VH-VL binders against Metalloproteinase inhibitor 4 (TIMP4). Designs and how they scored, part 11

Target 1, 195 residues: Metalloproteinase inhibitor 4 (TIMP4), of Bos taurus (Bovine) (o97563)
Amino acid sequence: CSCAPAHPQQHVCHSALAIRAKISSEKVVPASTDPADPQKMIRYEIKQIKMFKGFEKVNDIQYIYTPFDSSLCGVKLEANSQKRYLLTGQILSDGKVFVHLCNYIEPWENLSFLQRESLNHHYHLNCGCQITTCYAVPCTISAPNECLWTDWLLERKLYGYQAQHYVCMKHVDGSCSWYQGRLPLRKEFVDIIQP

## First folded at step 20 (VH-VL)

Design z3 (from j2 with heavy chain H105G, light chain S31N)
Fold by ESMFold2, last read:
Structure z3 (fold): chain C 195 residues (1-195), chain A 123 residues (1-123), chain B 109 residues (1-109)
Amino acid sequence: as target 1 above (195 residues)
Amino acid sequence: QMQLVQSGPEVKKPGTSVKVSCKASGFTFTRSAVQWVRQARGQRLEWIGWIVVGSGNTNYAQKFQERVTITRDMSTSTAYMELSSLRSEDTAVYYCAADILTDSGYEYGFDVWGQGTMVTVSS
Amino acid sequence: EIVLTQSPGTLSLSPGERATLSCRASQSVRNRYLAWYQQKPGQAPRLLIYGASSRATGIPDRFSGSGSGTDFTLTISRLEPEDFAVYYCQQYDSSPPYTFGQGTKVEIK
């Protein structure tokens, strides 16, 4: 399984849903009704605690699906426990909620305070910004709505200090820049961010 | 195929330095990080440090901080580890290992390893 | 520094048996930054498991990883003769040092 790196904000912007949930059980199921298809999935039964994105497509999610094998980007979640997860994912054409290793999936306790608040107030409001991964120096913006993601170059981490403590925020002139956090935000600032 | 090829064995006297090379092929060296690890006979793996190839940023274990320098040359896709003021306790096999940022949403750990370079320090 | 303590030090088992290897951390390690390696005599380590539970490319499905926080487990469901090796866990959560456990030797004799 290979995927391009993506900042937590990009994951939220590009995913159909983002939720906080616990995993109550798991079951291995066939990937399709086609008996010629040998592929398997894991079906996780979840208890949704909060939905941050996806209200227009689903209200309450009972099951999520992932490939059985990690080589096909399957993800292992701890079932039958009180462990809480941030889950991001897709809704397939048949209505199934699908998650994989390339999604942003974290134990809730691993998120910073800024990240938890940004799930509520910032990430989905700033999807007009572009976040660009820096792979080597020099790394420079090519557009005014661009923020440069530097955690790999500075820390050898996918989700380092920048990902945990900054949001790429859009300004009224269409430009974007990193903010260290704004919690709690007044409605006036939210309205400015959403042109 | 992803590969790291290290320089050959070294026999050194105490107080001298050794420089081990680690040449990458079959993956995007610029998007990788390279760690260096050593293993004395019958002992555990010991982490020395890493370099992020794209920036040249390094970090070293405190034990080695004053004696090790990790570098890279992007034009030759080669990482280097230099250890100075050698002592007999530095006798070990030295490995380089890499991970590449473009893998799944989990950092892979270090999935490409060099074959190892034996460094022997004796009078 | 995060210390990783592996147990047992040595497992002596027959082919076909289930092997269970433990890695305990002195402080919490995020699953994203926990890996398992296999090392055979005279060879470099080989990545088995990354992210605590995901198999690396080409690793047989008899190998599995589990656990979180301070307690991690590598399981070999049916031991094959080629699985004779030393197994190491590594954490790379800290900034830094990264650390390895002392290893568990699996013997088939």
Scores: ipSAE 0.708, ipTM 0.847, lowest interface PAE 1.1, mean pLDDT 87
Fold by OpenDDE, look of step 20:
Structure z3 (fold): chain C 195 residues (1-195), chain A 123 residues (1-123), chain B 109 residues (1-109)
Amino acid sequence: as target 1 above (195 residues)
Amino acid sequence: QMQLVQSGPEVKKPGTSVKVSCKASGFTFTRSAVQWVRQARGQRLEWIGWIVVGSGNTNYAQKFQERVTITRDMSTSTAYMELSSLRSEDTAVYYCAADILTDSGYEYGFDVWGQGTMVTVSS
Amino acid sequence: EIVLTQSPGTLSLSPGERATLSCRASQSVRNRYLAWYQQKPGQAPRLLIYGASSRATGIPDRFSGSGSGTDFTLTISRLEPEDFAVYYCQQYDSSPPYTFGQGTKVEIK
């Protein structure tokens, strides 16, 4: 499995849903009802805590599905844990929620203060902006509504400093630029503000 | 198909410098990062440093900061590691490794390794 | 810097047995930036697992990675003769250096 680097804002914009949830249990299930199909899926039972995106498509999500095999971009989540995850994914034609390794899936504790805030407003309000990944210099915008993402170029990380502390925001004139959020002094304050 | 080919073995005197090359082929070099790792005989892997090819940004382990320089030539798809003020303890096999970004994506690890270059430092 | 400690130092097993290797980090490492390598004598290391639990291209399914936070595990479900080698974990989450563990040698009993 290989994934193209993408900014968290892009992941949220391109996903059908975004939720905070705990993983209650896991079960290996057939990918289809066809006995000739040897493919398997992992079905996670989840406890949804909050939905940030997807309200119009689905209400309470009980199960999410991922490929069993990591070679098919299956994602491993910790079941029977108090760990909270941000989950982004798609809704299949049969109504199942599907997630894979290339989706923006992150333990909630790993999200920055700005990222947590941005899930409520900033990300989905600025999906009109294009975030372009820089792979080499020079890296230049091709349109005014474009922001250049340099974490991969500079840090070789999917979620480096820019992804953690900046949002690409659209202006009234249609142009886009990076906005830097505030950093909390302590983790305890983040939990209070974003329960 | 994707490979890194390193320069041949080196025999050096203490106090001199060695420059090892690492030529990439079969993938887009400009989209990769290259790390350098060494291993003395029977010893563990030791991280030296790395370079992000597209930017030229480098970072070195503290142990080597004063003696190592990692560079790249995009026109020849080649990375270099130069180690100066050589001492006997620098005798080791030196490896380059690259993370590969293809059109299909990135595999979040250093998946292509050079064959290694033996550097011997002796009086 | 983050220090990775692998255990055991040496694991003596027979073909067909299950191998469990540990990699403990001195501080939390995001799964995305934890990798496992295999190295056979006289050869360069080979990527086995990336993202703590994803098999690299061409790696048999008998290899699996698990864990999170500070504790990571590489499991070989049924050892094949070609699996006897040294295994290293590496992290590249925090600021460099991107340190390796000291390695675990899996040898024939």
Scores: ipSAE 0.726, ipTM 0.869, lowest interface PAE 0.6, mean pLDDT 92
Fold by ESMFold2, fold request of step 22:
Structure z3 (fold): chain C 195 residues (1-195), chain A 123 residues (1-123), chain B 109 residues (1-109)
Amino acid sequence: as target 1 above (195 residues)
Amino acid sequence: QMQLVQSGPEVKKPGTSVKVSCKASGFTFTRSAVQWVRQARGQRLEWIGWIVVGSGNTNYAQKFQERVTITRDMSTSTAYMELSSLRSEDTAVYYCAADILTDSGYEYGFDVWGQGTMVTVSS
Amino acid sequence: EIVLTQSPGTLSLSPGERATLSCRASQSVRNRYLAWYQQKPGQAPRLLIYGASSRATGIPDRFSGSGSGTDFTLTISRLEPEDFAVYYCQQYDSSPPYTFGQGTKVEIK
């Protein structure tokens, strides 16, 4: 399973939907109505608690689908549990809600306060911003609407402190910068100088 | 294809230093992080520290903080671990392992391991 | 910071049996940062499972991972002769330090 790295904000912006839900049950089902197709999926029955994105396409999601095999990017979720999840995903051509390992899927309890607030008020309103993964120093802004994602360089993580506590916000002049929730907007540059 | 090749065995006296090399091939070294881990005979794996190759940023276990230095040389695709003030308790096999962040990849954990370097500290 | 406790310390089973190995964390570990390794004598560890539940490249279907939070499980659905080894879990969610469990040895009964 191959996934491009993506910041939580990018996941919300690029996904068809983002919801908070519990998983009621699971069932192994055929991947298609074609009897010649031997592939299987897991169908998870869910109880939707809140929808953050996707209102234009669906409202009351009952089922989500993921590949059965992890080599095809299937994701394992805990069914018949009080555990709440943030789920992001796609809507397939047949109307099925599809999730996989490359989506942003997290237990709700693992999200920071800022992430929870940003799901409601910030992520989907700032999809005009570009978030760029920094792999090495120097890492510099190449466009005015760009925020630099530095968690890998600082913490050796995709979802480090920056991802948990900042949102990339668009200004009226079209530029973007990292914002720490209740603090005013800031331009943040992180260059790690090797002495 | 992806490889980490470590330097050969070392026999050292207490109080001296050892520097183990870990040469990478078959992947983009600058997008990797390298951890160093040791294992004494019959013991569990013990984490020493990591380096993010692209930044040179390091992080060390408290036990090693004042004795270890992890570095890299991007021009030779080589990571190094130097352990000073050696004690007999430092006798172990030392491993390097890499985690590679790519445009096409999920974080795979540490999927590339060096062959190990035996370091023996004896009088 | 995060201690991983594996159980059992030794698991004595026959070929063809199902093996279930446990890894418990002292604090919550995000699934993305939980891995399982196999180590045979004289060899470096081999990555089996990443992200708590995803098989690494070339790892047979009989290996599976599950769990979340503080409780993680490695399952070998039907033991083969080559599966008798020591198995370690690792968290790389929090450093310093990253931590390994003490290992579970899977041996022939």
Scores: ipSAE 0.659, ipTM 0.835, lowest interface PAE 1.2, mean pLDDT 87
Fold by OpenDDE, look of step 21:
Structure z3 (fold): chain C 195 residues (1-195), chain A 123 residues (1-123), chain B 109 residues (1-109)
Amino acid sequence: as target 1 above (195 residues)
Amino acid sequence: QMQLVQSGPEVKKPGTSVKVSCKASGFTFTRSAVQWVRQARGQRLEWIGWIVVGSGNTNYAQKFQERVTITRDMSTSTAYMELSSLRSEDTAVYYCAADILTDSGYEYGFDVWGQGTMVTVSS
Amino acid sequence: EIVLTQSPGTLSLSPGERATLSCRASQSVRNRYLAWYQQKPGQAPRLLIYGASSRATGIPDRFSGSGSGTDFTLTISRLEPEDFAVYYCQQYDSSPPYTFGQGTKVEIK
């Protein structure tokens, strides 16, 4: 499984739902009703704690589905645990909630304070902003509603300092810029941002 | 096929420098990071440092900070590791490894390795 | 820096047996930034597992990774003759250095 790097805000904006949940149990199920289909999925039974996105589409999610095989981006979650996860995913045509490795899925304890707050108050309100991943220098904006994300370029991490401590916010004039959380970026990163 | 091809074996005197090259092919070099790792005979892997190709940012293990320089040439898709003030203890196989972003995405980890370069430091 | 300690140092097993390798971190490591490598004699390391539990491309399903926080495990469900090698864990979390464990040698009993 291969995934394109993306800022958590972008993940949330491009997902149909975002929830905090515990995983109650897991079961291997067929991917389809076709007996000739050898593909399998893991069905997780979940206990939804909170929904951050997707209110209008689903409520009281009981099951989520993921590919059985990691090669198909299957996600391994700890069942029968008190561990809480942030889960983002899509809704399939048959109404099933689907998650895979490329979705923004994190143990809740791994989320920064700003990330936790942003799930409620920032990410979904600023989906009009485009967060562009920088892969090389120079990296420049192409539109005023664009924020440059440099974690990949500078830290080679999917979720570095910007992902943890910054939100791309849209202004009244339609432009977007990074909002800093409590912890600033290191100086060496700031110097490369917005060259 | 994605691959890293390293330069040939080196025999050096103590106090001299060695520069090992690592040429990339089969992938977009500018979207990779390259780490350098060495391994003495029968010993563990030892992390030397790395470079993010797109930015040129480097970081080195403290042990090597005063003696190692990692660079890259994007026009030739080649990474370099230069180690100065060579000592007998620097005798090892040196590996480069790339963390590659492809058009299909990214698997987090250094998934392409060079074949290794033997560096021998002897009087 | 984060120190990774692997155990055991050597694991002597027979083909067909289950191998369980441990990698313990001196501080918490996010799963996404934990990888396992296999190295056979005279060869460069090969990526086995990334993100603590995801198999790299081409890696057989007998290899699996698990764990979180400070404790990670590589499991080989049924050892094949070609699986006898040295295995290393590496972390990419926080700031460099991106340290390796000292390795676990899986040898034939």
Scores: ipSAE 0.802, ipTM 0.897, lowest interface PAE 0.6, mean pLDDT 93

Design z3 (from j2 with heavy chain H105G, light chain S31N)
Fold by ESMFold2, look of step 20:
Order: structure tokens, then sequence, then C-alpha cells
Structure z3 (fold): chain C 195 residues (1-195), chain A 123 residues (1-123), chain B 109 residues (1-109)
């Protein structure tokens, strides 16, 4: 499985949902009701802590699904643990919430402070901006609403310093630029807690 | 098919330098990054540094910082690693490896490796 | 510098047995930047696992990776004759240097 590169902001913009959750359990299930279909999926039972995007499309998320095999872009999540995840994904035509290796999936503890704050507001409010991957110099904007994603050129990483600490922000004139605005110091924020 | 072909074996005297080439084919070289790794006989793999081909930006392990230069020539799709002030302990097989960032896909590992270049430092 | 320590140094097993290889990091490594390689004598390393748990293209499903933070594991569920080799973990999360573990040799008992 190979994944087209996408900035964390693009992942949030293009995904049907983005949530913070723990994984309660896992179960291997058939991929379809067709008994001749040998494909399998992993069904993860989740405890949703917070939804950042998607509440207009789903009521309660109890289960998420992923292909069984990583060669089919299945993703392995740690079940029956206190580990919290940022999950992004899609809603399939049959209503199942689907995640795969090419979604933006991170342990919550690995997100920067700016990323955690931007999930509440800045990412989804700035989906009118284009984020363009720079592969080589020169790399220049071709439209005023374009931000240049340079982590590869500088760090040989997709999710380097720029992805972790900047948001591509749309201005009133329709142009976009990278923003790292200073945030006030805050105590740890916990939105939804499992009892 | 994606391939890296390295230059042939080198025998060098202490105090001299060696320049190993790594020619790419079957992928877009300008969108790749190339790392260099060495392995002395019976020893672990040791990372030397990388170059992002599209920018020419490099990153070296501290151990090699003063003696290594990694470069590339985009017109020939070739990366180079030059190690100066050679010592007998630099005797090793030197590998190049690459990964590629494309619009259609990226894998987070170095899955294309050169065949290795034996560098022997002796007088 | 992130130091990767592999254990055991040598693992002597028979074909058909399960192999479990450990890689411990001196500080946290993001899963995305943790890989496992196989190396046979006279050959370049071969990528097995990237992102700590995802199999590279063409790698058999008997190879699996797991773990996070500082503790990572490579498992070979049923050893085949061609699996007797040296295995290395690598991190490329930290800028300089990227580092490899010292290797675990899996050999025929």
Amino acid sequence: as target 1 above (195 residues)
Amino acid sequence: QMQLVQSGPEVKKPGTSVKVSCKASGFTFTRSAVQWVRQARGQRLEWIGWIVVGSGNTNYAQKFQERVTITRDMSTSTAYMELSSLRSEDTAVYYCAADILTDSGYEYGFDVWGQGTMVTVSS
Amino acid sequence: EIVLTQSPGTLSLSPGERATLSCRASQSVRNRYLAWYQQKPGQAPRLLIYGASSRATGIPDRFSGSGSGTDFTLTISRLEPEDFAVYYCQQYDSSPPYTFGQGTKVEIK
C-alpha cells in the first residue's frame, strides 16, 4: 500500500470525519455478506472522546472498519488500552465508518499543541486553501490561495516541522499563507473522558 | 524497474578520499531522497547521511560531518558520496538507498537499494 | 541520537517455529518512522516493515510488526528456510543521525 501525500489539514478537509477515540476491542469480520467473498476486515469497537468533524453525517460511532491486511491498506490500532487516537476516515455507502492506512491517524500524544488546537477550528475552516507539495526547487505558488508544503525539501519528511506547527489560513482577500499564531498557555484539555 | 547501480570496488590508501556513485533508473530521480549507509565486515549498518535530490539539501551523521560530502547530478540521475581523510576503519561496504515522493504514492521506507560498493583502505 | 537496542543478539530456531525480535529505543520514536530490514550474506538490506507495523510490497504475511513509543517487535509466525538472516530495526524520526539497531541474527538450530 502506497498513499498519495497529504498535509494533516488536507486530511481533515477531505475526510468525512475526524475524531479522538480509544479502541475498546477488535474483531475479524467478513468484508461483505457474500459468502464467496474471502476478504476480511477488522472491526474496532471505539469509545469516542470527541468529534471534530462529521457530526452532521453520523449519530453515534460505536464501530470503525479497516481492511484486515496492511497490503490492502489495513491499519493496526492498539485495542483494550488507554491509548487515544486521532482518527480520520470515510463513511461507506452501507453506513460503516471506514479507516485505512492512507488516512491521517496518530496517537493523540504525538500531536503538537497547534495541531490539537487546530482540529477544533482552523483546519476545517480553511479548506478553501490549496496546499501544494514541493518536490524540487524552484517551488512557487501558482494561485493566491496556495500554501507551499516544504517538509520534504527541508527534512525529507511528510510530517515535519511545518506540518506540525503551521496552518494554511485563508485571508479576507482570498489569499492563503502559513500561520503559526501564538497561543495562550493552557492547562491540558480533556473533552470526553471514559468513566 | 526501479534500480540503483553503484560504482565498482575501490582500494585506497589512508589519508586519501573516495567518491562512490549511485546511478538511478526507473523512477523520477528529482523527486527522490538518497541515503548512504555503510557496513564493515561483521558489523551493524551505519547511517552516513541523506540528500533530498530536488533541493540538494543534505543531512549527515555527526561522526561523518567533517569528512563527508553527499551531492547529486540531476542531469545524469546520479548521487555521490565522497569520504575524505580515509582510515583503515573506513573499510566497509557502502550502500545507497532511495525513496520517492510522488503525487500518486509514497512509502515510508527505503525500499530501493544499490548493490553496495566495497571500499578497502590499506597501504 | 536515538539508540536502538535489539534483543536477542542471536536467535537459534528451527523452521516452522515462531520468531520474536525486539527493538528498544532510547527515546520515543513515532511509528511512521520505524522500519525493519532483512539482510542475507553478500546482499543489500531488504525492507520488510515500514511504519512499525505495515508490510512492504511483496513481503509474506508471516512477517508482522508491532509496538510503539520505545518498544517495537518483529514477529515471524512460522519460520521458512529463507528467513534465516540478520534483522535490523531503523528509526528515521530524528534528524541526525538516523540509526539502526545492532541486529538480531536468526539462525538454524
Scores: ipSAE 0.721, ipTM 0.852, lowest interface PAE 1.0, mean pLDDT 87
Fold by ESMFold2, fold request of step 22:
Structure z3 (fold): chain C 195 residues (1-195), chain A 123 residues (1-123), chain B 109 residues (1-109)
Amino acid sequence: as target 1 above (195 residues)
Amino acid sequence: QMQLVQSGPEVKKPGTSVKVSCKASGFTFTRSAVQWVRQARGQRLEWIGWIVVGSGNTNYAQKFQERVTITRDMSTSTAYMELSSLRSEDTAVYYCAADILTDSGYEYGFDVWGQGTMVTVSS
Amino acid sequence: EIVLTQSPGTLSLSPGERATLSCRASQSVRNRYLAWYQQKPGQAPRLLIYGASSRATGIPDRFSGSGSGTDFTLTISRLEPEDFAVYYCQQYDSSPPYTFGQGTKVEIK
């Protein structure tokens, strides 16, 4: 399973939906109605607590689907539990809500305060900003609406401090920059160039 | 095929240094990170440090911080770990391991380990 | 530094039996940054479980991981002869050092 890394803001922007939910039960089901298709999915029954994105397409999500096989990017979620999850995902052509390892899926309790706040508005409202993943130096801004995502370079993590505590925010002049809301911007995130 | 190949065994006297190499092939070295881990006979794995290849940024366990240097050479796709002021308790197998990043993304559920390098420190 | 304590130190079991291995952290570890490894004598560790519960590529479905916070579990549902090895949990959530548990040896009874 190969996934293009994406900042949580990008995940919300690119996903059809983002919800907070509990997982009620799980069931292994066929991937399609075609009996010749041997592939399986896990169907999770959910209790939706809140929808942050997707209400214009689906209001009351009762089931989500993921591949059974981890090599096809299946996700294991704790069923029959009080554990709450942030789920992001897509809606398939047959109407099923689909999630996989390449989506942004976290136990709700593992989200930072900024992430929880940003799910309500900031992520969705700032999808006009470009977030560019930095894998190596030099990594420089190529457009005014661009923020450089540097968690990999600084922390060897895909979801490091910048993913947890910053939003790439669009300003009135059309430019974008990293913003913590209630926290000051860390200096190492202003620019990244070859030292 | 994705591989890490380490340099051969070394026997060293106390107070000297050792430099272990870790050559990568079959994946995008410049996007990867390499970590170093050691294991003395009959003991747990012990993390030494990592390097993010694309930036050269390193991080070391405090125990090793005064004695270890992790580097890389992007032209040969090789990472190095040098440990100085060797002591008999540094006798261990030293492993390198890499996170795999390709042009299409991060490879979840897969890591690559070197075969290990035995370093023996004896007086 | 986050200390990982594995229990039991040794499991003596027969093939076909279920093995349950525990890893307890001295402080909370986010699931994304918890892994399980298998190691046989003379070999490098082999990734079994990442993200606390996701099976690595090529790992049989008899291996499963669970848990969160400070308590994590590796389960081998039916032991095969090749499963007799030492198992380590690892965390890499906090700032260095990343740490491993001391290991649980699963051996033939």
Scores: ipSAE 0.566, ipTM 0.792, lowest interface PAE 1.8, mean pLDDT 86

Design z5 (from j2 with heavy chain S104T H105G)
Fold by ESMFold2, look of step 21:
Structure z5 (fold): chain C 195 residues (1-195), chain A 123 residues (1-123), chain B 109 residues (1-109)
Amino acid sequence: as target 1 above (195 residues)
Amino acid sequence: QMQLVQSGPEVKKPGTSVKVSCKASGFTFTRSAVQWVRQARGQRLEWIGWIVVGSGNTNYAQKFQERVTITRDMSTSTAYMELSSLRSEDTAVYYCAADILTDTGYEYGFDVWGQGTMVTVSS
Amino acid sequence: EIVLTQSPGTLSLSPGERATLSCRASQSVRSRYLAWYQQKPGQAPRLLIYGASSRATGIPDRFSGSGSGTDFTLTISRLEPEDFAVYYCQQYDSSPPYTFGQGTKVEIK
């Protein structure tokens, strides 16, 4: 399995859904109804805690599916635990919710405060911005709605400081730039930011 | 066909320097980071530092910060590690390894390793 | 600096048996940046597992990884003769430095 690099914002923008959930159980199931098809999937039963994206297609997700083997981009999730996950994925033509190794899937505890806030609003509201991966210097903006993703060049990581602490935000004039922080939080601001 | 080929073994006196080369082939060198790791006989692996090829940015373990320089030459797809002020405890096999940021390759872990270069420091 | 402590130091087993190797971190490590390597005498390390649980290309099904936070496990479901080697865990979540565990030697009983 190989994956195109993508910033967490891009993952949310390109996914059909984004949820916070626990994994209740797992079961190996056939990939299709065709008895000649030897492929298997893992069906995870989940307990949805919150949906950030996907409201118009589904509201109550009970099962998610992934390929059985990591060579086919299957993902291992810890079942029968209190561990919470951010899950992003797609809805297949048969209505199944599908996730794989190339989606953005993280234990909730590993997300920064800004990432948790951005899942509620900023990521999906700023999908008009382009986030461009920088592989080498020089790396320059070619359009006003472009943010340069430099975590690899600076930290040798896909998910470094920009991935954890920045949103590429679209401004009134159509340009985009990295969101430099959050509003100072007081008790009442925290309540307003997260319902 | 991804490969890293290192320079040959070195015998050095204390107080001198050694420069080990690491030539890459079979992957996009520009999109990689080259790691340097050493292993003394019978001991664990010890990380020395990395260079991000595309930027030239480096990061070194504090133990080596004052004595190591990691560089690269993109025209020859070669990384270098130079260790100065050699001591007898620097005797080890020195490895280069690469991890690659690409839309078709491995994005995690040190998946390509050189064959190792023995460096012996003795009087 | 994140210290990785592996246990046991040596694991003496026969071919066909199941091996379970532990790696404990001194502080939390994101699973994405936890790897396992195999090293045989006179050879460079070989990547087995990345992202705590994903097999590297060409690694047989009998190798599996699990864990998160501070506790990680490598399992070899059925040892084969070529599996007798030293195994290292590594974190590359924070630098400087990236760190390796001290190793677990899996040897023939």
Scores: ipSAE 0.615, ipTM 0.807, lowest interface PAE 1.5, mean pLDDT 86
Fold by OpenDDE, look of step 21:
Structure z5 (fold): chain C 195 residues (1-195), chain A 123 residues (1-123), chain B 109 residues (1-109)
Amino acid sequence: as target 1 above (195 residues)
Amino acid sequence: QMQLVQSGPEVKKPGTSVKVSCKASGFTFTRSAVQWVRQARGQRLEWIGWIVVGSGNTNYAQKFQERVTITRDMSTSTAYMELSSLRSEDTAVYYCAADILTDTGYEYGFDVWGQGTMVTVSS
Amino acid sequence: EIVLTQSPGTLSLSPGERATLSCRASQSVRSRYLAWYQQKPGQAPRLLIYGASSRATGIPDRFSGSGSGTDFTLTISRLEPEDFAVYYCQQYDSSPPYTFGQGTKVEIK
């Protein structure tokens, strides 16, 4: 399984739902009702703590599904623990909630203060902004509503300093720019951000 | 096939410099990072440094900061590691390794390794 | 810097047995940035596990990774003859250096 780098804000904006939850149990289930289908899935029973996105699509989520095989981007979550996760995912045509490795799935304790706050107050309000991943220099915006994300370019991390401490916010004039949280970027990265 | 091909073995005198090349093929070099690692005979892997190809940003282990330079040539898809002021203790196999962003994404590991370059430092 | 300590130094087992390798970090490492490598004599290392628990492409399912925080584990459910090698963990969280553990040698008993 391989995943394209994306800012957490993009993950939230492109997901059908975002929830904080504990994992109660897990069960291996068939991927389909077809006995000829050898594919398996893991069904996690969850305890939803809070929903940040998806209110209009689903209520209390009891189960989430992921591929059994890691090669198919299956996610391994710790069941029967007090561990809390941020889960983002999609809703399948049959109504099942589906998550995979490329979704923004993170232990809650790993989220920064800004990220936690942004789930409630920032990400969903700024989905009109385009966050573009920089892979090489020069990296320039193509439109005013675009923010350049440099974590991959500078840190080679999916979730570096910008992911942890910045939100791409839309202004009244339609332009977008990074909003900085409490912790600034390292000085060596500042000059490359939004060149 | 994705691969890294390193330059041949080197025999150097103490105090001289060695420059090892690592040529990439089969993937988009500009979307990779290259780390250099060495291993003395029977010893552990030792991290030297790395370069993010797209930005050219480098970082070195403190032990090598004064003696190592890692560069890349995007036009030839080649990374380089130069180590100066060579000592007998620098005798080792030097590896380059790349993490690669493909069209399908990133596995988040250094999944392509060079075959290694033996560098011998002797009087 | 983050120091990774692997244990045991040497693990002597027979084919078919279960191998459990430990990698402990001096400080918390996000699982996404923890990898395991296999190195056979005379060969370059090979990526086994990335993100602490995801198998790299082409890696058999007898290899599995687990753990979080400061404690990570590589498990080989049933050792095959070709699995006798040295295994390294590497972290690339926070800022460089992206250190390796000192390695665990899995040898035939």
Scores: ipSAE 0.750, ipTM 0.879, lowest interface PAE 0.6, mean pLDDT 92

